# Ledger of designs, part 1: VH-VL binders against q54hr6

No score or structure here was measured in a lab: all are predicted.

Target 1, 191 residues: q54hr6
Amino acid sequence: MFTKTAIELIKELRGTDSIPHYNDTSIKATIDEMIALYEDLIKTITEHKEQKKEPFYLQHAITFHNSINRDKRCILAYLNERLNRIKEYRWSSGQSLLPDQLKERLSQNEIQFFSEYDKILTEYNSKVGLDLTIDPQPPKELYIEVRVIKELGEVVLNSGCTVNLNLNTTHFLKRSDITNLVKNGSLEHII
Positions, changes and structure headers below are counted from each chain's first letter, unless a header gives other numbers; Kabat numbers aren't used for antibody chains.
ipSAE, averaged over its two directions, is called F for ESMFold2-Fast, E for ESMFold2 and O for OpenDDE. V2 adds 0.75 times the mean of E and O to 0.25 times the DockQ between the complexes of E and O.
[cut] stands for letters that were removed.

## First folded at step 1 (VH-VL)

Design d11 (framework fv_durvalumab)
Fold by ESMFold2-Fast, scan of step 1:
Structure d11 (fold): chain C 191 residues (1-191), chain A 125 residues (1-125), chain B 108 residues (1-108)
Amino acid sequence: as target 1 above (191 residues)
Amino acid sequence: EVQLVESGGGLVQPGGSLRLSCAASGFTFSTYWMSWVRQAPGKGLEWVANIKQDGSEKYYVDSVKGRFTISRDNAKNSLYLQMNSLRAEDTAVYYCARDQSYYDFLSGYYGMDVWGQGTLVTVSS
Amino acid sequence: EIVLTQSPGTLSLSPGERATLSCRASQSVSSSYLAWYQQKPGQAPRLLIYGASSRATGIPDRFSGSGSGTDFTLTISRLEPEDFAVYYCQQYGSSPFTFGQGTKVEIK
């Protein structure tokens, strides 16, 4: 009836503050469904173009149109939210290089977007003699002490901070960066 | 500079084998689908095969299924086409192409936007 | 498979003239999955148009694409000397991806 895949893209982003792997399969599937719906609509209109339209026929055309627009909005929302998180990472990290862990999660166009965005910031800051991405002091946030229960290795946190979460090590990190890792049992809150 | 360079073409007897290589530079090879497209002398273009970014999905035209194998080595930024049981009908210039036929955030479905210069495969004497 | 038929096979025109090239599909092709390529002798194909109507990077505005369903058109509004080449349409909406047989645009 409805395109589950488009809704699942948005739910995927709501489930995490990080940048998840680019879901090219679901995006492709959603676009394929939109195209199929559009082709069915055109076929229906073409087959009945010489006949007086019945309410049933018009209702089907409206349903197809609404489904396409809904899927389109979901894809755009998904893509825009990912770009916003990429921009936030650049601002918070102050770094021009994408960590390999993050890079593997991005589409080629998102990697290019990061590069272009970084270039603009770097050129502007160079001309002004000011690095805007490091000038605001890091916000004061509640930090908690955690122990690594499951080997995670090098992890990029929501704030863009990269940390080495090796088994049995302890860290003092922003609670908001690690809430999901504590909840899933990868990190243990030290009292 | 974004570039694809093919190699490995040559003259082969019918029933023989060749392996074509395509070296990619100037872009993140591992994030793109890649295709092989061929063109027989004086004829049009024919899509042969493509391969997903991680190599997990491969697709072929029916005429080469079971004879050709597409593969990639992302660490070496290289695409390959292993051609076995070659026939006279396989004689063509083989092009390596960056394949954006699947969804691309900025362009949607972009087709094949970057092509190599081609390598000639001749199956005869 | 979807068969793409291009017409005419050859267009003989002079610089400054308009070229109109047709591509007809044996079954409906979404406009999102139709591309046009230019190929000069001894050279690799070059992407001109994707998604039936979007110009690829670096392609002059004299090139335009249009169409939907089974009927697609490439238009070159004012031929330049460098535009004399073979042009191919391609669909990538269903496997196997297929190309038309080509239209040769040659100088008069």
Scores: ipSAE 0.000, ipTM 0.439, lowest interface PAE 16.6, mean pLDDT 80

Design t1 (framework fv_tixagevimab)
Fold by ESMFold2-Fast, scan of step 1:
Formats: structure tokens, C-alpha cells, sequence
Structure t1 (fold): chain C 191 residues (1-191), chain A 121 residues (1-121), chain B 109 residues (1-109)
């Protein structure tokens, strides 16, 4: 009864790597469901004041607590994942101010979180003498972890590095040196 | 649109504490950080600390860390700065100022009128 | 922390003249996050410029800011009588503490 609305919050996040519009409608609906459950529990307790019916409302209370905790966990997971994506944006963008386009997608509390996180991050970078988010640039060289699926033996890479690509061994190599070997199935990217 | 109004001047003895208020008007208080800055006569502005109104999170300058407490009351839209163990060198005008999340962060669009705190025996 | 040093300490000028005020940082100010404030006797500071060069709302176009890195300038193209005041720069590129310069007083000659 309760999980449908709460689950939709999580599904929305799973459908994209960006920050979607804040789903206040689904959050409100989930909270309204929790309130309705609580009101139903209170009604059940007040109607069953007789000692003989105590086991009935005890089971109802257990069901209520389980449903509330489930919905609460879904809301917290949704909010926490959004905050993680906001942190990722701050790291990747290097910007201390949110563009209006992104602000449109965030709740008021999320905008405040961004500003707080920005201050903490800027303070940390200032302390270490670096601004890690200013002028972000892609890695000069990308290295990936791979496992050898087909035995290749000794291979000389473009860099002049010699590696022994023996069956089932694991290596950390520059992507550009091994793209063809991953593509043809000789190496498996470990994610 | 935000306006900040501070409490009146204070005369305190050394070793006591002072609590200055900063009342915000307008609808942006919950979306702001309130900054506290002081200025002794003929000296530069000196940053004391801030509070993010929505969360209650605070940060204080190292020089003031042990003696300052910044708080806020959401129901009255008021921020407070309390400075303890007062010394003669704490004699200064104390200002509150505000950053708005949708306009700025770290530069101060809105300022209170200032509160003169005099520490004398 | 970033130390801001303003120069000159005092500018003695007549109305109609151009004023140029300097603010130098002890290390690079990230993203040119530098602001300028005007303060008149008995009053709170007033924001003039933010982000090194952006004029705040309601500030006359005779005020302009420029610079990046460690060297910043505030220019008042034609001084009006109301412009005689103390001017402060402030950096917010390195999170707290936000630091201010010691001020430049622009006074009537």
C-alpha cells in the first residue's frame, strides 16, 4: 500500500545520472500515507479499548512501524542520493554558485546544502593550498584495471612497457594501450 | 528586500559576556547565512563567523573560536552573536550581514546598522 | 589565510577627478571572488562590486572593478561629493576566514 509511492522516488533516481527535478509531489504523497497509517492506528487503538482485543491492535502497531520505517528509509535514500549528486556537481564544476537552470531542480534545503558544502570544501582546499574544483580537467592518462581472459603472454605496449598477460592475472594499465584487447575480449575491464 | 536591525549599544566590564541580536525582515531569512564582522576604531573589518539559518550550522574564525557562539531563532527571524570573556581590545562596532543563496555567497548584500560594544571598567 | 593589502592608504582628490584604488592579495584569489565596499563615517559598509568586476544593484556606473589573481583595482571615473569615504576590498575565494583589506580613505584635497 505504501511502497508504491516511495519506490517511485528511488526509480526516478535510477533512471538518470543527472539531478532530476525535486519530486515534492511523491515525497508529500509518501508522508501523507505515513500520516494516514498513523491516524488509522490511533483510530484502531481508540476503538479497541477492551482488554480482549489487545492482540489485534498490537499486530496493527507492528505493521504500522514496519511500513513507516520502510517509507522513511526510501525517503532518506532518495534525499541522500540527491545530496551525493549535488556534491559530485560541486566537485566536477568547480563553481561556488548554482546556475539558475539547476536551482530550478533543487529544493530550498538542497540549495542551502550546496552552499554549506561549498564553504566546507573551499575551506579544506584553502587549508591544503589547493583548489581541487577550480579548472577541472580530464585525467591526462586514464588507467583501468583488467583481468586477462585469453592468454597473451609477453606484450610490449606503445609506451615501451613490457607486461606478461597470463591467463587470469590482473593488471592496471593505460586504457589507450589496451583498448583493442578489451574490445576483442582478451581483457576484461574490472568495474 | 531583506533588512537587518541590530540591538542597541552595550557597555560591559572586562570578563563579562555580550549578546548582540540581528533581526531580519523579509522572506529570505531561511535561505540566508548570517555573517558577523567587527571593526575597532580606525581598524579593518574582521570576520567573526557565520550561521547558516536553515540548518543552524556555524563556523567561527580561529581567533574567536573559544569565546563566540552564534545562534538563530527561526520563529522571530533573529540571529545572535554572544562573545564571552570580554577584553578591552573587544571594543568595536559589531555588524551582522547576510548572504542570499539565490543571489550571492560570501559577499554581503545586506548589512545591519552596527552595534557599538564598549568594554571598560 | 589570504592577506589583502590596499594602496594607497589615503587618496586626496577633488570632485570630478578619477580615483584608482589597489588591492593586492598574498596569494591568488580563486575565481576572482573579490568584493569592494564603501563605508562612510557612522554607517555600515555598502557593497559596490562583487566577483572583481560586477557592479551591485543600485551602484552608479562611475564605479568599476577589474583584476584577477593577486592584483585588483577599484576605479571611480569622476568623483562626486558623496564618494568621499573609506573603501575596503574583501576576498571570499578561500572559505572562512573571509578577509578584508585595511582600507583606502578617499578624502577631499
Amino acid sequence: as target 1 above (191 residues)
Amino acid sequence: QMQLVQSGPEVKKPGTSVKVSCKASGFTFTSSAVQWVRQARGQRLEWIGWIVVGSGNTNYAQKFQERVTITRDMSTSTAYMELSSLRSEDTAVYYCAADLYYESWGYFDYWGQGTMVTVSS
Amino acid sequence: EIVLTQSPGTLSLSPGERATLSCRASQSVSSSYLAWYQQKPGQAPRLLIYGASSRATGIPDRFSGSGSGTDFTLTISRLEPEDFAVYYCQQYGSSPPYTFGQGTKVEIK
Scores: ipSAE 0.000, ipTM 0.408, lowest interface PAE 22.6, mean pLDDT 77

